VHH binders against tRNA(Ile)-lysidine synthase (tilS). Designs and how they scored, part 2

Target 1, 344 residues: tRNA(Ile)-lysidine synthase (tilS), of Thermosynechococcus vestitus (q8dih2)
Amino acid sequence: MWGIHHARLHTTLKTQQWLPLGSRILIALSGGQDSVCLTRLLLDLQPHWQWSLVAVHCDHRWRADSTANANFVQQLAQKWHLPCEVVSAPDLPKTEAAARSWRYQVFESVAKALDCTHVVTAHTQSDRAESLLLHLLRGTSPDGLATLLPSRSLGAIQLVRPLLGMTRAQTAAFCQAYGLPIWQDETNHNLEYRRNRLRLELIPYLQQHFNPNVEEALAQTAELLASDRAYFEAEVERLAPTVLREHPPALDRLRLREFPLALQRRLIQCFLRQHLKRGLNFRVIEAVRALMTTGNGSQTASLPGGQHLRVCGRWIELVRPMPPPPAPVPPDPGERSPPPSPLY

## First folded at step 1 (VHH)

Design A17 (framework vhh_lunsekimig_d3)
Fold by ESMFold2-Fast, scan of step 1:
Structure A17 (fold): chain B 344 residues (1-344), chain A 121 residues (1-121)
Amino acid sequence: as target 1 above (344 residues)
Amino acid sequence: EVQLVESGGGVVQPGGSLRLSCAASGFTFSSYALYWYRQAAGIERELIASITSGGSTNYVDSVKGRFTISRDNSENTMYLQMNSLRAEDTGLYYCAKSETSGSTYVRYDYWGQGTLVTVSS
């Protein structure tokens, strides 16, 4: 049955071209309300788009009921005449970061095996608001705040998030209105997960005391930041070859001075990402930027990995760490002890 | 000048305990939330525990019930008590304090030098 959410999604897909006519699409189906809502919407729109649809369920095996969840998903997919692949996790660290990385690896692998061009995930407007707020509170560059794009590359395939126009409250209402079975995952209420605490405590507080439409406001901010990021990424790609030197690694500080502050920071970030394994943050970028106007021979403090940057004429050059001082030689054996007094 | 100095790292057997300290200077310690991050080999630095200026704490799932973050505002020191240590807890532990730059949407962190925790037999 075609409703208002079907019509809205259909219109969005026509204007944005995220899921072209005739595409073979892999649907990430966890069994939760958002993924069930997504799957039902796509199945209902399928005749208008001539898509081939297939589902994948990622079984993390963290919970005693994970097999029951996988069985629920397979039964639902069978009822909906939807092919479904179930992939079980290896032993993973019990962190969301490890689980997320594994899921996206599975999406790419399964999509390639089944010749899918697109994978869709059930991220909502509420997820986008939560991600923006979480990143803002933890601290990140503007690029990190531009989270959960509607469409992006995932290896050789395209990842799309069709539900970014719906809140979690709307997906819940949709599932209830259409009588859709959902798997209730108790971990969604576990406040030990930082994102759940944000969703269950902080967002309601903000809605009650500051702005009832805070989720939409935050999601729109993320969208605006994503547009700004795309613009700056294109500019950095164009300008980097004129500013960055590979051998030896260096930044052209005279050229950098010609650019607005935002481009200076992004070109420095581009350079640092190529040469530092980790620990790139605003403080490090600003330390490098300070070298644009200092005298010859000026250096940064030690950066993550023990490297530093030093001014050499027009260049800010990357200097590898000096080897640590050699370990002290072991103490020489002490002088011989006097012989024991003879016994008579 | 903001300074954060971590100490207390070392080598411990699985199931052992270790207490990390972070000595802070150069800012009004009692007014800021403080954080412990962990950097494992080949993995991005991740937030494992936080404590607000008011004393509220938060932990990632993998350390909940095993680690306890605390602060002593009179000594300008933050602690991480680590119990029931596992091999997965191995890494460099960093103390951090956040600052906001120019716009409320841009944040940067002050970091200590890190202290190494190795959990092995």
Scores: ipSAE 0.000, ipTM 0.084, lowest interface PAE 23.5, mean pLDDT 81

Design A18 (framework vhh_gocatamig_d2)
Fold by ESMFold2-Fast, scan of step 1:
Structure A18 (fold): chain B 344 residues (1-344), chain A 122 residues (1-122)
Amino acid sequence: as target 1 above (344 residues)
Amino acid sequence: EVQLVESGGGLVQPGGSLTLSCAASGFTFSSYALAWYRQAPGKKRELVAGITSGGSTVYMDSVKGRFTISRDNAKNSVYLQMNSLRAEDTAVYYCAATETYGDKTWVKYDYWGQGTLVTVSS
């Protein structure tokens, strides 16, 4: 039975095309209220979209009750006739960053194994507001404030967040209204995690004393910043072939001069991302931008990997240190035919 | 006016038991989730136990099996039964209440008590 949240999500999916008809979708199912709400909504919409749905549960093994949580998720999935993969963590540092990195690796691995084209996570409007505040308080660029995009690439698959239009209060109300069982996760109440402190203390304070609709306001700001980011990313993709040279790697500084400042910075960033594995920041981008108007032979300070950028006529060229000579290889008299593709 | 008043704190020996009570007034008690938090000197406040309007409970790992949270809607009260007390349980214990939807909604803690001191010492 369709309620208002079914109707809204269905309309959003039609206009945005985030989860195309017939897609095979991997659902991240923690057992908490948000993931249970997401899974129920997608199961209810499935007949209209001809999706194949499969769930994955990432068991971090941090608590004594993690096995009980995994069992709860498996039983719920069985009741809903939803295939469910449970993946247990190796010994990881007990940090949010390590856990997040591992979950993303699991999503890609399981999706590849099950031929899923999309993975969905249960991030909400409340999560988006929390993330924007966390990044703002830490200090970041406007692009960094455009957190939790509704859809983005994750390797060869697409990551989608269908619940970004719902608050955590609304997902809770949905679960209660539809009589859905949920798992109570004590880590969501631990104030030692900064995100939980934002959720349990700061956001309530802001709602009480500044703006009862602060979550919506912050999420809308993130949405506007995300649309600005998407516009610039599309422009960079269109313009990069006219500005970037691949062999040898270089930027056309005469063409760069013709673009507005924002595009200059983003085209330089695009170039640097293709050739540097780390160390991309405002300072480096500005150092490269300075080469647009300086004399022939001017160069940046050394960048990660011993590389630097140097002016050569119209081009800002990437100068790399000479690669070390390859290790000598002994002769191999054995036959070497390509092995058949593994079915791992 | 909304009020949460804690009672039952005191000095207790390691391995002993203590029951904390929180009396609530000024709101529709049965529709609210209640929680017990604690804060030791120099540490952050942490959730000890919670109980939703529907009766579902949550506990921090270090107190599971030792502490029990319960509510009495007729008396507008929430209780924390603490057994097998340890020195690390020494803290000021706070009662908190929030209006929620569903069984897992800790989005907002609107009301807090003044706290009651629990000291576990010989």
Scores: ipSAE 0.000, ipTM 0.105, lowest interface PAE 20.6, mean pLDDT 80

Design A19 (framework vhh_7nfr_2)
Fold by ESMFold2-Fast, scan of step 1:
Structure A19 (fold): chain B 344 residues (1-344), chain A 124 residues (1-124)
Amino acid sequence: as target 1 above (344 residues)
Amino acid sequence: QVQLQESGGGLVQPGGSLRLSCAASGFTFSSYAMSWVRQAPGEGREWVSSISGSGGSTYYADSVKGRFTIARDNVKNTLYLLMDSLKSDDTAVYYCAKGTSEYGSTFVKVFDYWGQGTQVTVSS
């Protein structure tokens, strides 16, 4: 049966071309309300799109009920005549980051084995609003606030999030209206986790006292920031070869000066990410920006990993650490005069 | 010509104290933030402490906070580092470093001139 959410998703897929006609699609099916809602919507739309649909369930094996959850998913998939692969985790660290990394590796592997071109996950508008608030409260750049893209590359396949137009309340109502069985995850009610406090306490408070449509408003902000990020990422990719020297690693400070502040920071960040293992932050980026206009031989203190940056003519060079000479120790012996080092 | 000259280093026992000095010339000392940066054997140059041009703001690396005190005398054009409760991992060549911007922030740790360094060795 065709409802308003079927119609809205169908229209979005037509305009955005996220899941082309005839695609073989891998559906991430956890058994929770969002993934069940997603799967039902795609099954109902399948005749109109000529898709081949396959489900994958990632069994993390962290809880006593994980086998029962996998069985629930397999029974639901069988009832819906949907092929379903169940993949069990090896011994993983019991962290969300490790679980997520493993799930994405499974998506790529299973998609390759089954010739799937796309994988879909059940992230909702509510997930996007929650992520934006968590990052904002934690402190982050505008790029960090641009959470959960509707579509992106995942290796050789495309990752798509068709439910970003639906709130968690709407996916719950959909499951109730269509009589869909769902698996309840007890950890989603644990108030010890900050994301659950946002979901169960803060967002309801904001809906009651500030804006009933706060999840939509926050998700729209994330979408606008994601569009801005995509634009800047494309510009950085285009411009990096004209600014970055790889061997020896350096930034062209004359070229950097020609760009607006936002591009300067992103080009510097691009360079630093290629050469620093960790500790990249706003302070380090601003140190590089200061070197754009300082005299020849100016340098930073050591960055994470013991490296530092030094001005050498037109270049801001990444310098590897060297053992200090015994004595006397002359610091920065080249800084006394600019020389005839033209800034070419 | 900008010149920075450190003094006051030496060999000291663990738990001991040292006072480093840096004599500055060739620029308007009070207009620039000044810093101490150290380099241990086999390591890069680690920022230790900074002081604003007026002396009104001081900043310390977590490794030395509560043990070291940075100070300046703008009449004598001299920067100081008072080191207390010295540990073996404080062993390094200590450099006096000048900030790049007149009336600039200590937030961005970038230096255009450095002293020759003074060796501090903490050992029994």
Scores: ipSAE 0.140, ipTM 0.667, lowest interface PAE 6.3, mean pLDDT 85

Design A2 (framework vhh_lunsekimig_d3)
Fold by ESMFold2-Fast, scan of step 1:
Structure A2 (fold): chain B 344 residues (1-344), chain A 122 residues (1-122)
Amino acid sequence: as target 1 above (344 residues)
Amino acid sequence: EVQLVESGGGVVQPGGSLRLSCAASGFTFSSYALYWYRQAAGIERELIASITSGGSTNYVDSVKGRFTISRDNSENTMYLQMNSLRAEDTGLYYCATTYVRYSGDTYSYDYWGQGTLVTVSS
């Protein structure tokens, strides 16, 4: 049965063109409620989109029941007449970052082997709201708040997140309503982890006392910020060749003056990201921006990596790090006769 | 850094009893579900007992009524009381806890101890 979530996703895919007609799509299927919900929605929409669908299950070997989980996924895929590749980690991942990196490598590898153009993951509106709050509470730029994009490049393929319009509560209700089997995990409610504390304490508090639709509101804010970021990135890409010089690295300060403040900051950031390994922040960008109107020879304080920027006429030039000062000459431990005078 | 250290393994006669302990550090013990896994020669590691942060327990059918899992949050220690031991209970017993992530899809990440050997033989 075609429900509200089928209709909404179908409309979104038509307007956004994230998963073109006839595409071969790789579905990340863990067996949890979100991935099962995603897979069922795509299977139900498949006749309208003429997609070729293939599932991939990444067996991280984190859980002792991981083989049972992989078997569950394979049985579900078989029941749904969905081809499914199971890839097991050669070594047990030691961190979540390592596991995520491995998963994305598997997606690229399997997609290449099966000639898939797109991979889809089951990130939800709730995931996006949580990410926005984590970044906001930690402190970040507006660009850092634009997390979990609906579509982005992953090597030669496109990564798409079709469930960003659904909350985790909605994916649970969908699975229940359609009688979908899901892999049940014992949930760890460890409040020591920030995301669990946001999910189990802060978001419920906000729902009760501020806004019952807070997850949707936060996700929409992230969406608006992502759109603004994309616009500025496109403008910076178009304008950078007219402002940035590669050899020697420099910014054209006369051309920078012609642009609005937001573009000035982003063009400076673009330049700095190409030449600094780390440590870009508001203060550094503003220090460089101040050089747009200072006299010849004016320079910044030392930047990360010991580099600095200096005004040379039209250009704000990146100056290579100076070698460290030579070690001081140790003082004589004993008495030495004074050196002979040049007179004698 | 999450650390789990098992102790209490040994050799015991069929019908005997052993109590395994798991000393935990590096996390808020009272907030975590905790698990005992068993690995016998030539067999995959299997979950035999679990206890939630709230104290709810679950057991695999082969040990129900014979094994009892418990926790002492004040001592950051989990126990497995094993009674009426059988030859098939022989194996390495691992203490574990699970961190659950929800990023796109739900997934989990287990922390393991080094294991303690239980041998049931005459």
Scores: ipSAE 0.000, ipTM 0.211, lowest interface PAE 12.0, mean pLDDT 81

Design A20 (framework vhh_8ghr_2)
Fold by ESMFold2-Fast, scan of step 1:
Formats: C-alpha cells, structure tokens, sequence
Structure A20 (fold): chain B 344 residues (1-344), chain A 125 residues (1-125)
C-alpha cells in the first residue's frame, strides 16, 4: 500500500517534472538500503507514470563480497520482475574519481543500449548534507555542487535523484516497514572513512546540540548554492561569446569591466578552463582580474604549461611560450618514464 | 614488512568450534587499520566472513555466519581472532586474515592490501 513517501515523491515529480510520463528509466541498483528504497518507490509509482524500468548494477570487483552482492541484486530484480544488467569493472585505478567516472560511463552505455532517456540514483537528503560538510571541511572550492542537483544532463541522457527529499533514516524505516531485503554494506559503519564519521558521529552531535533538523537545513543550503551555480553557469555560457575571442585566444577587458564581480570571475575561469589543463585557483583568477585595469603590456606570471596572459590594448591575450621556458630541475632526478623497447 | 600470520585451523566435526588467530607485524591494529577474515573453498569465490575495526569497536559479519562466528582483537598483542561456533560442512575453506585499507582519497571503496598465508579449516562428518 501507498504510504506518505509514495505520496510526497509523486507530488514532487508532478511539480518538478524530473521523470516525464512514459519515460524509459535506468535505475542504479547497488542493493543498499537507499537504492532498494528508490527502486521499490519507482515500481509502486510506475502504473501512474507509465514508465519502463530497468536496473543496472555496477560491480567494481574490489571487495571479496562483490560477487555475492551482484547475485543478491539479480535475485531481487528477478523477484520484482525488473530487468537487470550487471556490469563488471575492468582493472581501474584505486580512486573515487576513476570509480565514479566508470559508473557514469556504464550508465550512458547501458542507457544507449536499452534506449533509456533517464538514469536515477539513490542520493538522499543526508547525502547532500554530508557532501556540503565534506566540501566545507576540505577547504576547497565546491566543484561538486552540480552533483547535488535533483536533475542534470549526463551526456545524451538525464541524471535524476528522486530521493533528495528523504533522509537515510527515512529510507531505512521505509525498507523495514515494507519488509524489503537489503544488502548491508559493512563499510557504512567503518569510522576510518570521513563520510561515515560525519554520519555516525558529527551529524548526530549537531542534531543533539545545535539543530535536530540540521540535515534538512544543510541540504536546503546545498540546493540554494547548486541553483545559484546553475544560474551563473547558464549566464556565463550566454555571455562568453561576447567576451571571449577565439583567434588568438583572449578576454575583452572593456566588456569584463562592465560586469559584476561574480560574473567577471566566472568568465575568467571559463576562459582559463578552456586553455589550462589544471592549476585554476582564486589567486590565478585575481591575477587575471588585475589585468583589467593595468597598462598595455602588463602580464601574469607563468601559468601551468608555461603560458601567461598579457594586456594588448582592449584584450587580455593568452601567450604561449615558443620556445618553452627551461624546465626546473626535478626534485628527484631519477624520475623518468622508461623509454620504448628498442626495435632492430 | 607488513605480515599477517594465521593459526588455529584444523579438522573439526560438524557442530564443533575452532578459534583462528591472526598475528600482525609491521603495523599496529589501531584507529587507522582494519582486519578482515576472508575464506575460499575449492571451486567457489572469495567470501568476506567477518571484519573488525579497533576504532569504535565496530564488527560486521556475512549473513552465512551471523550468530555463529565472533571476531575480536587484542590490541596489546596486535592480534585478531575469529571464534567459529556451530561449524557446518559448508564452512570448510581456507581462511585468510587480511588488512583492509581504503582507496586513497575516497570514503566509499575499500580493499585488502596485505594477506596472510591462509589456514585450512575442514569440517567433516
């Protein structure tokens, strides 16, 4: 029977239009409580939305229990009459970035093969709160704010997060109330992981001593920040052709001076991102902003790749070294890629 | 050198008990390290049986062994234990003690970076 979470999700989907009627949807099903909760909710809502539902399970093969987890997912999908694709990882670098990149490639590939227009993941309100806190504690620019949006493009398909209105405690209660089998990932209790420590120690402390609704408050802040970021990204995309010159690469400093500070920084970042592999930071952006009011011929210090920016009248032009500046002596002179095997 | 040495395996009758020991050297079982027991039976894949963190005294078990096996650690001896009760024929396997580590820079993915030599447990009728 429908419960309060079915009703809330149904209403949210009507107002936000994240998953249109008749869509073919790929569900990322890990077997954990959040993904099982998501799948059950979507299966229950399916008659009202005329969706076609398919599951995909990404097996990273890094844990001894990964095969048992995949078997659990396939058995659950079969019990629920849900088509399920299991994809096993190649040998991946042992990083979160590589694992996430691979999962998203799998989502696009499987969706294309099965003609799905949307992929859904089981991110919750608790995940949003945790991600915001992790970004703040790392002291880095919140590059991951786009991943906190309820819907975004993923290549040719749409990525949607229907559970952003539910906490992890609510998904656990849902699974228990409806007697749903779940695969308990024991890493969820491993306190050595920073995210688990936030879940098990810090967030409970904040709930007890500061605000019992702290997860909701943090998630709402994350949503506002993500919406603001999306607005600025769209505005930058609209304005970039009027400020950025392609040949030779340059920024129009007269045009830049007319924009508010926030847009100046984002347009500069957009330009730099197109021409620098890495090394974008606040200090570099401010160095470029300083060129908006300096005399002709003023320039930045060398940037990654030996490039710099120089004032040429109206334009802040990208200058590439030819020849490149002398490379600094490596700290460890023994570090060299092995040469190709000689062929004779 | 990081090393894990298992002991305590052997032949036991169904319904019997065994206690496996895992002596660690080259690192300390403490806040920043986990110990797991992984078993492998002939013709079958690996199964993570039990895991312990000394931080917060966290433990976890595979569904197949819950209520029958107990994992513990003695930090002063730098040794982890697996107490196996109510043993079944299907528990017959080589049991490995392994040190668990997380993927650098991530909070989600973990794997075992050092393994013991394995100890055989045979449950026969």
Amino acid sequence: as target 1 above (344 residues)
Amino acid sequence: EVQLVESGGGLVQPGGSLRLSCAASGFTISYDSYIGWVRRAPGKGEELVARISSSGSYTSYADSVKGRFTISADISKNTAYLQMNSLRVEDTAVYYCARETEVSGTTYIRYFDYWGQGTLVTVSS
Scores: ipSAE 0.000, ipTM 0.180, lowest interface PAE 18.0, mean pLDDT 79

Design A3 (framework vhh_gocatamig_d2)
Fold by ESMFold2-Fast, scan of step 1:
Structure A3 (fold): chain B 344 residues (1-344), chain A 123 residues (1-123)
Amino acid sequence: as target 1 above (344 residues)
Amino acid sequence: EVQLVESGGGLVQPGGSLTLSCAASGFTFSSYALAWYRQAPGKKRELVAGITSGGSTVYMDSVKGRFTISRDNAKNSVYLQMNSLRAEDTAVYYCAATWVKVGDSYTYEFDYWGQGTLVTVSS
């Protein structure tokens, strides 16, 4: 029987269209409380949505108990009559980036083999709050604060995060209320990693002293920022052809001055991303903005790749570095004997 | 600096007992899972026993009932009590610590390894 979380997820799926009726969905099932909660919710909603559901378990082979965890997942899937693929990692670098990259490759390959159109992961509202704080503290742009989107492309399939409306406390309570078996991961008290410090120290401090619903508040901020990002991305796409020149690459200074500051920055960023591969930051964007009102011939300092921007009338033009002069003709390979000195 | 130092290996007769100890330093010991692995000549390294930060244990089938893994968080140490030793238990035994990030939307871990201690079961 549906509870409040079933009803809320069902309503969200209807309004957002994240997981269309009749889709074949790949569920990332680690066996922990979040992924078990996700799987149970989707199994319970399956008759209404006519989904085909398949689970995948990514066994990183890094934990002392990873084989037992994989066996637990397979047994749970069998109990739930859920097809389950277990994929074991090759020798991976032991980093989050390598593990994440490998998991996404597994999702794409398994989804392609099984004709799945969507993969779902068990990221929660608590994960989103943590990610927002982590990105805020590293000094990213507002777009960077819109982390853990509810839905995005992953190659030819869609990656969806249906649990972004639930906290970890709520997924724990759900599993307890429905008597769901879960694999207990170790509690990690290692504060060496900033995300653990946020989870174990900062968020509890904020909950105790500022706002018991801080995870929800932060996640809602991330959601609002994601909406703002989508709006600005669409607006930049619409306006870029009126401001950007392709050959030679340039920005129209007079057109840029007609736009609000936020659009000026985003149009400049759009232009720079097409021509710079790294080093794009607030300072670079502001240096380009300064050229909107300076005299003809004004230039930025050298940018990554030796390029710079220079004012040429109406245009802020991208100036590529001059190729180095051709190497001098090699000296003759013959033996070089010094001529007799005039003093001899 | 992370270090794992094994001790307690040696020569023992079939049916005998040994206790392996592993002393850890340079990391937050209580948050790590710890394990004993072994590697016999010409074979791949295999997990013998593991203990999570919460105290849950896992064992290789061939050692269940004979080996006991335990930890002492106050002393930053993990132990492997080996009873009723058999010739097939002969191997280099390695202590390993695995750091696990909490949550199932991501899993992050890495191993620290000791240098190993030789256990020889022979008459």
Scores: ipSAE 0.000, ipTM 0.146, lowest interface PAE 15.1, mean pLDDT 81

